# VH-VL binders against Vacuolar sorting protein 39 (VPS39): the designs that were tried, part 21

Target 1, 267 residues: Vacuolar sorting protein 39 (VPS39), of Arabidopsis thaliana (Mouse-ear cress) (q8l5y0r16to282)
Amino acid sequence: PARIDAVESYGSKLFAGCYDGSLRIYSPPESSASDPSELHQETYVLEKTVAGFSKKPIVAMEVLASRELLLSLSESIAFHGLPNLETVAVITKAKGANAYSWDDRRGFLCFSRQKRVCVFKHDGGGGFVEVRDYGVPDTVKSISWCGENICLGIKKEYVILNTANGTLSEVFPSGRVAPPLVISLPSGELILGKENIGVFVDQNGKLLQTERICWSEAPTSIVIQNPYAIALLPRRVEVRLLRSPYPLIQTIVLQNIRRLVKSNNAV

## First folded at step 7 (VH-VL)

Design c26 (framework fv_recibokibart)
Fold by ESMFold2-Fast, scan of step 7:
Structure c26 (fold): chain C 267 residues (1-267), chain A 126 residues (1-126), chain B 108 residues (1-108)
Amino acid sequence: as target 1 above (267 residues)
Amino acid sequence: QVQLVQSGAEVKKPGASVKVSCKASGYSFTDYWMHWAKQAPGQGLEWIGEIDPSDSYTKYNQKFQGRVTMTRDTSISTAYMELSRLRSDDTAVYYCARDYTYSYDWGYGLYYFDYWGQGTLVTVSS
Amino acid sequence: QIVLTQSPGTLSLSPGERATLSCRASQSVSSSYLHWYQQKPGQAPRLWIYDASNRATGIPDRFSGSGSGTDFTLTISRLEPEDFATYYCQQYDSYPYTFGQGTKLEIK
């Protein structure tokens, strides 16, 4: 079967971004409901293959349901209209981007490429306009909006980028074996990965609480689907409740999936 | 058996440089970070910095930034700490320590210095 | 930087007595990143208690650690002659990593 690098839900359907650059659309034989864990356990059938969707692997996708857009990260960042997937915009400056974050409330996009962090704004029409471009000391591994600022995982550190003046403030080390993960909460607060632990910090990187989310293994991807935190671990997905003591709700065994992204089922 | 064996005592003049070694054995050298700490006579411990032996990534305490350099040689499982422009207040025992970082499925990650070298006395005198 | 203040600086007790050593942080420190080390004269420090309350391998059960936030304690229920040493607390929660100034436990 095709190697899948990114997965996203759209209504009852599953979108799979493949290493060969194709987008595959799967439909359930019956409604799968809104539980993200159920999407991976049911037998889905391939409805459509969009060959040539991208010339590079599709490494991330996100449905922006309130805007009827699909955001994809491959060679660049592109926006496609839903449900027909017509190309609406391509951010040419994002060619070679390796990570991004979308602020749905403000319509702000930030992404990293090489040693730069760029900010674009949705102009209310079909287009995007550049807001700022910041220099950073190294390649960004993880990125997320945190209120008006941006949190970055670079090398083995977490830093907060102040968008008003471009300064970087250190938060703490990201850990030894696991890659850095920066996850935004609806409050604008963050969950930062440190090995198998999720640490809660505010928009300025200060600790919010002593309690942690403890994953069974170090996750490579975490998605917040309130009230759940969904983590991709080696060969499995863990779904935990976002409420102390963060109990394990469901474990799903998956293979050949590298990333999960936030879903929105409003159409 | 995990062991960290440091180089012998050094006597240096002010303005000179000193390079202390820490030879690791009994484990996979590149799988654990190495830290360095300073202890002046009759004083407590002070963290100098850390190095990831797998890629030479270093992070230094701002107090020593510009004077300290940490390196490693993976072929002989040895970490080095070089301190330049020595002053009399650099007289101290310098320790290397292994960073035990282990994550587990039932609790929090472990982040502490589990094994220490025997220490290297550096005396700076004119 | 987080400053760790240990008290008392010197604690003079006799074998058989209870010892209580305090470590206070200038900012909140997760218990998962607060550790205690024992050091005897002429020797390297040795890991004693990790993650605020867990005894390292081989450490006698008369030693216990407790605390959270800014206040941490190392307790020795009944002192033995070999327990007289200097104890350091250490935080690994934020750069730069810091140690307390130490509490010297000495024979009365």
Scores: ipSAE 0.000, ipTM 0.413, lowest interface PAE 17.0, mean pLDDT 82

Design c27 (framework fv_flanvotumab)
Fold by ESMFold2-Fast, scan of step 7:
Structure c27 (fold): chain C 267 residues (1-267), chain A 126 residues (1-126), chain B 108 residues (1-108)
Amino acid sequence: as target 1 above (267 residues)
Amino acid sequence: QVQLVQSGSELKKPGASVKISCKASGYSFTDYWMNWVRQAPGQGLESMGWIDPSDSYTKYAQGFTGRFVFSMDTSVSTAYLQISSLKAEDTAIYYCARDYTYSYDWGYGLYYFDYWGQGTLVTVSS
Amino acid sequence: EIVLTQSPATLSLSPGERATLSCRASQSISSYLAWYQQKPGQAPRLLIYDASNRATGIPARFSGSGSGTDFTLTISSLEPEDFAVYYCQQYDSYPPYTFGQGTKLEIK
């Protein structure tokens, strides 16, 4: 099968972004009344391959359901209309972008490219308009909106970028073993990775609570699927409840793990 | 065993420069941050900042301006503190200290100083 | 910056007695607090990290407790070698990793 680098849920279907730049669409298995004591493997079926969707590997995707758009990160950031996947916009200034964050409420996109952070706004008509371009001291490894500000993981530090004036304020060091991870919550609060710990901070980087999410190993990615936090660890996935004391709900051992998928309820 | 060995005492005149060394052994030099701590005569401990030996990234505390420079040489597992344009108020014992970045219990214990150099006395007088 | 206030400034006790040293933070630092011992002419030595964990080689008579803003270092039965200056240090936020002003433990 094709090398898949990104996956995303759209209604009952799965979208898979491939190394060859194609987008593959998979349909769910037939629903059947099964005895819970008898587990059977479910297999999604390839429905369609969109060849030439991108010229480079598709490394990230996000369904923006309220706007009927698919956001993809490849050589640049592109937006395609759903369900037909016609090209709506390509953010040419995002050529070479390595990380992005979407604020669905405001319709704001931010991304990092080299040592810069750029902000674009969806104008409601399908187009995107550049808002600001900020200089940062080093390559951004992780990025997320936090209210009206942007939290960045750079080198060994977490910083808050104030979007009104472009100033950076330091939050805390990210540690040495794991890359920095910035995860936004709908409340404007953040979960920041610090080795094997997830730390809760507000939109200004202030610690919110003494309890931490403790993973068994340092995660390489974390996905929030309320009420769960799902972390990709070496050779396993840990699912924890987003409620103190953040108990371990499930451990999944997977082969050839590429990316975590946010699940949406079937329509 | 882990050891941090600092260079010997220095006696300098105002306006001179000094470069203090801190040689690490017994561990992987690039896996731990190196912090610098100052202690003026009869005073307490004052954090100056740190350097990450894996990429030379540095952070300086308030009041330790361009006169203070952290550096390192990974080929000899040695960290350096350079102070230029020495002033009388720079008279102090300077310590290097290893910043422990991992704990086996609950993931706590990051960024405290588990091993210290013996200190280097810098005396600035005319 | 986070300010750490130690009390008392000086504590005079005899060998065999119990010592209790206090460290208060100007804002919550969770459990990100370490205690160090410094004898005259020597470098500081790590005693306690994460408020309550003893460092390797530290005798069981040393214990730490507290969280948030109030922390305590306890020495259950003083030995002659325990008379020294003790410093607390926070590592909750960005540098400087601030130290308290120290408590001097001296023989009566």
Scores: ipSAE 0.000, ipTM 0.401, lowest interface PAE 16.2, mean pLDDT 82

Design c28 (framework fv_recibokibart)
Fold by ESMFold2-Fast, scan of step 7:
Structure c28 (fold): chain C 267 residues (1-267), chain A 126 residues (1-126), chain B 108 residues (1-108)
Amino acid sequence: as target 1 above (267 residues)
Amino acid sequence: QVQLVQSGAEVKKPGASVKVSCKASGYSFTDYWMHWAKQAPGQGLEWIGEIDPSDSYTRYNQKFQGRVTMTRDTSISTAYMELSRLRSDDTAVYYCARDSTESYDWGYGLYYFDYWGQGTLVTVSS
Amino acid sequence: QIVLTQSPGTLSLSPGERATLSCRASQSVSYSYLHWYQQKPGQAPRLWIYDASNRATGIPDRFSGSGSGTDFTLTISRLEPEDFATYYCQQYDSYPYTFGQGTKLEIK
């Protein structure tokens, strides 16, 4: 089977972005309800393979339901119309982008490439317009919108990029055990990863509380599914409740998992 | 030495189709995408589309969608562009061009049309 | 689609003079995703400047590219007889890729 690097839900279907650049579409499992004596399988069925969807591995995808678009990150950032996947825009300035964040309310995209952070806006038609381009001191490892600002996890530190004036303010060091993780909350507040803890900060990087989420090991990925925080640790997933004292709800033992993705509109 | 050699000039009647070839040499044919562009007499260049020779995946400019077909034959390192239902305004020189790659520190390429074929004149007249 | 408008359409100059060619985009193109090609009559286009400001292999130092956003410029500091040709800008910032209509450099 093909190596899958990105997964996203669209309605009842599953989209899988592959290392070979293809996009695979799976339909939900069907139960045989009319024969109680036979064993039925709950298996997603491959419906369609879009070969050549991308020249490079598809490393991230996101359904933008309010705009009927699929965003993909591969060689660049591309937007495809849903449900037919026709190409509606390619942000060629995002060639070599390694991280992005989408602000659905404002229709703003930000991404990082090399030592720059670029902001584009959806024009409501089919196009995207460049808004701003900011210099940053080093490679961005994680990025997220936080209100009107952008939080960056760069080499060894978290910073807040003020989009009005382009200034960077340090939040705190990101640690050395695992890559920096920036997770946005609906309020515009953030959870920032540091070693095995998640720290709560406001959109300006100010510490909100002394209580922290304490993971059993340093996570490489965190997804928020209110009221849960789901973290990928070495060979396991921890599900914790998003309220103090952030108790462990469930542990799932896994093999060969590289990252977690939030499933939009999956219910 | 990288070289793209196109087929010779063609004269076609309105409503006919034309198939232009572009033979590549001096590099690994399947490692680079191929583009096609149109240049009407005394006019500028217009992008028609692109093909990935490794799997035949194609993307076409919507202006030509439904009339253009791009194919390739890896055994002879040749790309083809076929334009159907020809009109007088299809009279033009058609170019193939290679999509280059140059790596950066972050492991991505910079793309531009680094090598061009010599062009094929297609004349559509009654 | 992004429309590229080049100006002037024709530029008449003598060898030794400075030439400045403009390319304006209908919407923002990143400063790095605009290329320039030189074309002489009866010949294929040749890559001249890529990513707004980088000279292609073999292109003399008298050529320079600059610009960002919607405004890009190709400058030839001191024209040589071999520089008289048509120059096209091209964007690869968004699909479909587009070219400008060209600026013809001519003697006289």
Scores: ipSAE 0.000, ipTM 0.386, lowest interface PAE 15.4, mean pLDDT 82

Design c29 (from za4 with heavy chain S59R Y100S Y102T L110I; framework fv_zilovertamab)
Fold by ESMFold2-Fast, scan of step 7:
Structure c29 (fold): chain C 267 residues (1-267), chain A 126 residues (1-126), chain B 107 residues (1-107)
Amino acid sequence: as target 1 above (267 residues)
Amino acid sequence: QVQLQESGPGLVKPSQTLSLTCTVSGYSFTDYWIHWVRQAPGQGLEWMGSIDPSDSYTRYNQKFKDRLTISKDTSKNQVVLTMTNMDPVDTATYYCARDSTTSYDWGYGIYYFDYWGHGTLVTVSS
Amino acid sequence: DIVMTQTPLSLPVTPGEPASISCRASQSISSYLAWYQQKPGQAPRLLIYDASNRATGIPPRFSGSGYGTDFTLTINNIESEDAAYYFCQQYDSYPYTFGEGTKVEIK
């Protein structure tokens, strides 16, 4: 069976990264009616399977629409040109990377591998150059750019890594019920997960406000699809408006979902 | 002012169930997590588990998961440790200890222990 | 599980001397380490938290240092009342684990 570990939208199509390392491309149905209905669900149709896209499971993907690139995390981090999926670059130092973040404005990539955080930059022509390599005190569970800094979710705490001098500053403990989650906003500000709440901080880890997003249970994944914050909870998804007081808009009961992924093309 | 006091049987037979009570005073019972830690005679400390008295959420050392239950009684300001199928190797002094963080802290229930009970010795023997 | 290793396990010291106890974690615990003092027949007492902060009421002769995997508890100008067992504890990840303890003896 084709177990899907990562999903990303590209135009009207869906890309699915599979446990077997294949990339599957799905096209929308040709129906004239597009009314959503639980009873009359339309299904995407498998258009193409790219076998051998990766030797390892594809655990994350991101379409970089402005650059016409697909970023994938599997055995390492790879960039493929869109729409043809030709290999543009493979970051060999990212072999064994467990998390990454892309800064589209600056063309900067950061990723964590073991107890290291590495930064690469896109040179505009498809090449990537290593900028810096930092030691961190523990395995990184979640990572995101926050301006020129990097926020790290380590098992028990959030820290801000200053990329200019390599110093780490502690933000607050991440809790124990669910994994730490670092979610970037377009402004460079962050939402950090703590038990069942989402806390807003700036790029230096300073608390921005006292109001928080309160989920019904601790989420294992959070995706920002402005104006919504979408959280994967046990056996359900909660959609909240990303505006104080962050009201619950919708609850979706779902089975066998592992994680949510953000998309620049989601509509 | 802050006080934690353990109470329970000093002697338990093998295969029986242990029940220990931790009674707290001098602070708001629901504001702090309570941990259970034991110490075998002449040996080191072993963390067993903890409870949030505000909602009964519990965390257990997986070593004890199958036989350990921690519960609370808010009306009495008490936390109760229940452990089934006691064995002579479970002979130890059992302590309850207060987490250093309050319900207002971001790290609520996941830190070090600022106050400890005096401990209660439980001997498991036939 | 994170294993905490203390050295030495027994430390005889003369009053007025400094005493140093080491605690090593099997993996990085950042600064999430506490030190406790336990006298015979008594409950443990918090000395140091977050690797280097003294708990309320703890004399300034006690200090802690370290980050990551290597930590030290220092007792400068040791007094006879400091004869006790000393334990380190990590609270970086569950289950919480303690070092095996160091017995500080005056003589």
Scores: ipSAE 0.000, ipTM 0.399, lowest interface PAE 15.1, mean pLDDT 84

Design c3 (framework fv_zilovertamab)
Fold by ESMFold2-Fast, scan of step 7:
Structure c3 (fold): chain C 267 residues (1-267), chain A 124 residues (1-124), chain B 107 residues (1-107)
Amino acid sequence: as target 1 above (267 residues)
Amino acid sequence: QVQLQESGPGLVKPSQTLSLTCTVSGYSFTDYWIHWVRQAPGQGLEWMGSIDPSDSYTKYNQKFKDRLTISKDTSKNQVVLTMTNMDPVDTATYYCARDTSYDWGEGLYYFDYWGHGTLVTVSS
Amino acid sequence: DIVMTQTPLSLPVTPGEPASISCRASQSISSYLAWYQQKPGQAPRLLIYDASNRATGIPPRFSGSGYGTDFTLTINNIESEDAAYYFCQQYDSYPYTFGEGTKVEIK
């Protein structure tokens, strides 16, 4: 048995990134049961193990369906072609990257490493080229594209990085209880964590609404699974409807959770 | 102030197991990777392995195979190196060193702080 | 494994002169290279990281350069206190590897 640190769906299959650096591919149960009693059993079956996919734990994965690519964060950031997982590119400058964001429309990747934010672009030849490299005053905890700009959670503050001139503008100070969290929404809006509250802002860091999501405690991770916002709290997971007044839908007690994994599978 | 201090036996007999402790202070123990590096008398530096104290994830230099284990004790701010079947060629000064993979990063960085080192002699 | 080769292995210099130490990697390591100073009986001390960034508290006479496979540590206007061994280290991939070391001797 392998420890799994990242999960991502690809079509009907499930990709699992493992602590030992292997990628495991699971196939869904049979599409039809020959006996109605067999409908009780719905388990994914291990189809393939790609040993040596990475030398480090695979801590995040994202299927870029429109580009037929798998993005993985482990030792560095790598792109593999789908469905065959041939290596397309490895961003060696992303070695030790702790956070990233992908802009699928423009084909832009940004990532943070220590006190640097780097931007790469997918070129027409199948490779990636460095666009910009920015200095920031402290280690980036959370990062997301916001239009042409990048929103950063650094130490106890949220800032917008203007990619054209490299200037930083303060959004507001984050709380002291938990790390900053920058979460992008399908609408193009952002949710910024502040203690036990999620605050809605636009791509320039301006408040979009006075209503906010109120968690029972400060979350350390937030994942959007439309129409839900799922937050990891110290002793539980809270699932809230992503619609005012953001009611609590479910509380899940799980042991040893370090990070929530986003699924981008759509019906 | 950041400090790392190695401790353990100065003498180990051939075929015995070595246990060295690295005690850290002056920073959050779980925020930085700890590495072990050794140096035989009059020789260069050799990287042995590393641990992330936040989850006990380890990386080892394969030349040590199953001889080397690195573990941690968060309650004491300590990292422990255990190496089995010691040989006279393992005589060296053993250092622990802090990796700059802070703030949720992983260890593939340079060493910003080092312990003073502890000499281990393997002899009968 | 990546092999790191340092030249020269011994470098006698007179105070006030510049000193240069070269480090060559057996394959590209981008800029993932650090330089350490080790004085007799002491632990190594970080001088330079990411090939060219000076560590906190390191005098400006120390500088690093290079990318890919060829790297240089330069000490301008060398002082008597700079007599020490100097090691390069790659952190591009595991296992981490060090150069053999260069002994800088003050005449």
Scores: ipSAE 0.000, ipTM 0.397, lowest interface PAE 15.8, mean pLDDT 83

Design c4 (framework fv_zilovertamab)
Fold by ESMFold2-Fast, scan of step 7:
Structure c4 (fold): chain C 267 residues (1-267), chain A 123 residues (1-123), chain B 107 residues (1-107)
Amino acid sequence: as target 1 above (267 residues)
Amino acid sequence: QVQLQESGPGLVKPSQTLSLTCTVSGYSFTDYWIHWVRQAPGQGLEWMGSIDPSDSYTKYNQKFKDRLTISKDTSKNQVVLTMTNMDPVDTATYYCARESYDWGTGLYYFDYWGHGTLVTVSS
Amino acid sequence: DIVMTQTPLSLPVTPGEPASISCRASQSISSYLAWYQQKPGQAPRLLIYDASNRATGIPPRFSGSGYGTDFTLTINNIESEDAAYYFCQQYDSYPYTFGEGTKVEIK
């Protein structure tokens, strides 16, 4: 049994990034059409294992369907062409990166490494060019694009990095016990975690509304699957509707889940 | 000039622990993985394991995982192979090799090897 | 584990003639295959990686080809200095595995 640290969808298939650096590809079974009395339960089946996809654990993956690319974070940030998984680009400066964010509309990548935030742009030909490199006061725990700006969770504080001039402006503290979580919405607005609360802010960190998402406990990760917000809490997952008053839709009690990963079914 | 050099005891008694050191020079130590590969007299090459010196992340051949530990000392530019419970069948020349990662293609390969050190396991 | 099988195990060749060595993987390894040369008493030397890319400093008479399970190393105009053992290696999956080696002898 393989330990899976990252999951992403590509068409009808599932890509699973493993702790051993392999990529496992799962496909849904083909139904038999010959006997209508035959019972067939849907189950994803391992189609193939791409061993040696990365020499370190695959921590995160994202299918960029509009660009036919797979983005992976492992030893560095790499882009592979879909469907063949040929290597298109590897961002050398991202070796040791611990977090990233992709802006699909503009083709911009940002990532954090140690006390630096670096921005690259897709040059259309498959390569990436460095745009900026910013110093930050401490290790970044969470990062996301917010319009033209970048929101960072550093220690227990949220800050907005202005990409034009490199200035940092404080938003608010992330809380005493919960790690900072920065979640981007399609609008370019953000949900920021504060203890058990999700707070809505605009791209400059300004409070958008007084209504909040209230989780039953402090989440360690949050994923947006419109129209739902899905949060990983201690030994359970809570699914809430992304519509005021953000009602609880489902609770799933689970063992040994470490992180939630966004599913991408194409744009 | 990139160089890798193995050092350690040439003789080990059965059941004893082997410790070999790979000292590197001529490049940034933390930028490349180091692998250990052995070759028994008159036999082929056998991959043992590897380490990333930047964070001590290791990969081991399952055949050796219960006996093999690979560690590093960044201050000395050294990678250390430790293997417990040595047996006469472990008699081999032990090589360390640098894994180059071609960032443009995302591919790996062993571009530089040490000269190798012969370890004989006998009473 | 992926098993790598080399043929032939011994290959006598005349200087100036081409030599070909085959390597077969027990399962598909895409192009994740390297070739190494080893002379007696020396460490292995990288010749080819990613099935067909020559390593830095390797003469153009060495070339590699293949994909999936079947791979070939070709030495176009063999020279006396090419007498050595040649090993293929897959790096598609851990553990990395090597072929048993081919001894190239100059007649």
Scores: ipSAE 0.000, ipTM 0.428, lowest interface PAE 14.7, mean pLDDT 84

Design c5 (framework fv_zilovertamab)
Fold by ESMFold2-Fast, scan of step 7:
Structure c5 (fold): chain C 267 residues (1-267), chain A 122 residues (1-122), chain B 107 residues (1-107)
Amino acid sequence: as target 1 above (267 residues)
Amino acid sequence: QVQLQESGPGLVKPSQTLSLTCTVSGYSFTDYWIHWVRQAPGQGLEWMGSIDPSDSYTRYNQKFKDRLTISKDTSKNQVVLTMTNMDPVDTATYYCARDYDWSEGLYYFDYWGHGTLVTVSS
Amino acid sequence: DIVMTQTPLSLPVTPGEPASISCRASQSISSYLAWYQQKPGQAPRLLIYDASNRATGIPPRFSGSGYGTDFTLTINNIESEDAAYYFCQQYDSYPYTFGEGTKVEIK
């Protein structure tokens, strides 16, 4: 019954990062090959609670499967070995970081802290080494690797930070009301949020020859689960196909989900 | 009713600094961005830069970034364009324009000032 | 920078004729395209925004169409007061850029 602030999957299991700093591990319900009729009815069971995983709320987590590591953002950025969750590294310079991005191919981490963007590299043996520290003109609201460069959503615009020389190139203005969102695609291209619209750009911030994704309202979060784009809107989740014209596949109403869960638990 | 009005010198000598003021009325000054657009005699329109009057955040066409500064004075409902090291090729009519953007994220120019001609000549 | 190319640059028309002006973007701008009318000695006036929406007070004889890279402004049943320069503008990305302009001239 703890407040959960971050979720991530690892194999068949669910990892939940909690407000009290604990990590909770959930296992899927028992399934039988002889009875697939109930596959859409899942109830995860708490398998383990790792108390003292962090001293502060766990606000983000990411499983780095190719490296057998769990990345967590809490008081700082920490890396834990999988499957046993032993502490491998803590990036002390990331204390107070508000956003991060991981480049799995190169093993590069970038994060923002106040008006700085810092880059670290995974050094094969489990350690992390600082590569660069860049000044930026304002607080970063969203950040993502885009090839060798970093795309930043700052204040009212999107910019590309060139990591070789530290220069900033303007892309386009973010929305007036909605906060900026930078979403990385498996291709290395980006989706940039502008109010209720998602705009496709390449690694240099150049607009791609493609149609826009139109959400019903401005999303606060977008996740890509190929072939779908899943957006969190103020009162619902929209699932759209990542293929022009980006049709709406499913809408999930959050209050409906809460009532449904209560109904299923009331026997 | 919505009104934008430019004011400033009609003549500037080469290497001098230009200062133009855009005064707005008829709407809430801090709710809309103000842009500067210029037009050389007989030529097309060229976007120079913009400011959000609510917090002084600016965007510049990189062509002008080293010479151009846009600032605001909220007490007077004014936006000021300052451009250093003027050259005869900078001779143009200078316009201020209001962008339209509310919750829909569209940035087109719905209202323009009347324009002020600036001639750069010795 | 996105380059906006207008054709034709000069368009002589007789009153009552339809007039069409083309605007082509060097890369896709979705529907983020506006059209402006400018008479000599005056500021530009917004005609069309978001490629096809008429601005307030603009007569229905003005219409816009297009998406992506190719856009058209159409003036049906042209009147003498429509003699002016017409400019397209993209607002998809900074820096905002304009076409070179089309002069519509009444014969």
Scores: ipSAE 0.000, ipTM 0.421, lowest interface PAE 16.1, mean pLDDT 83

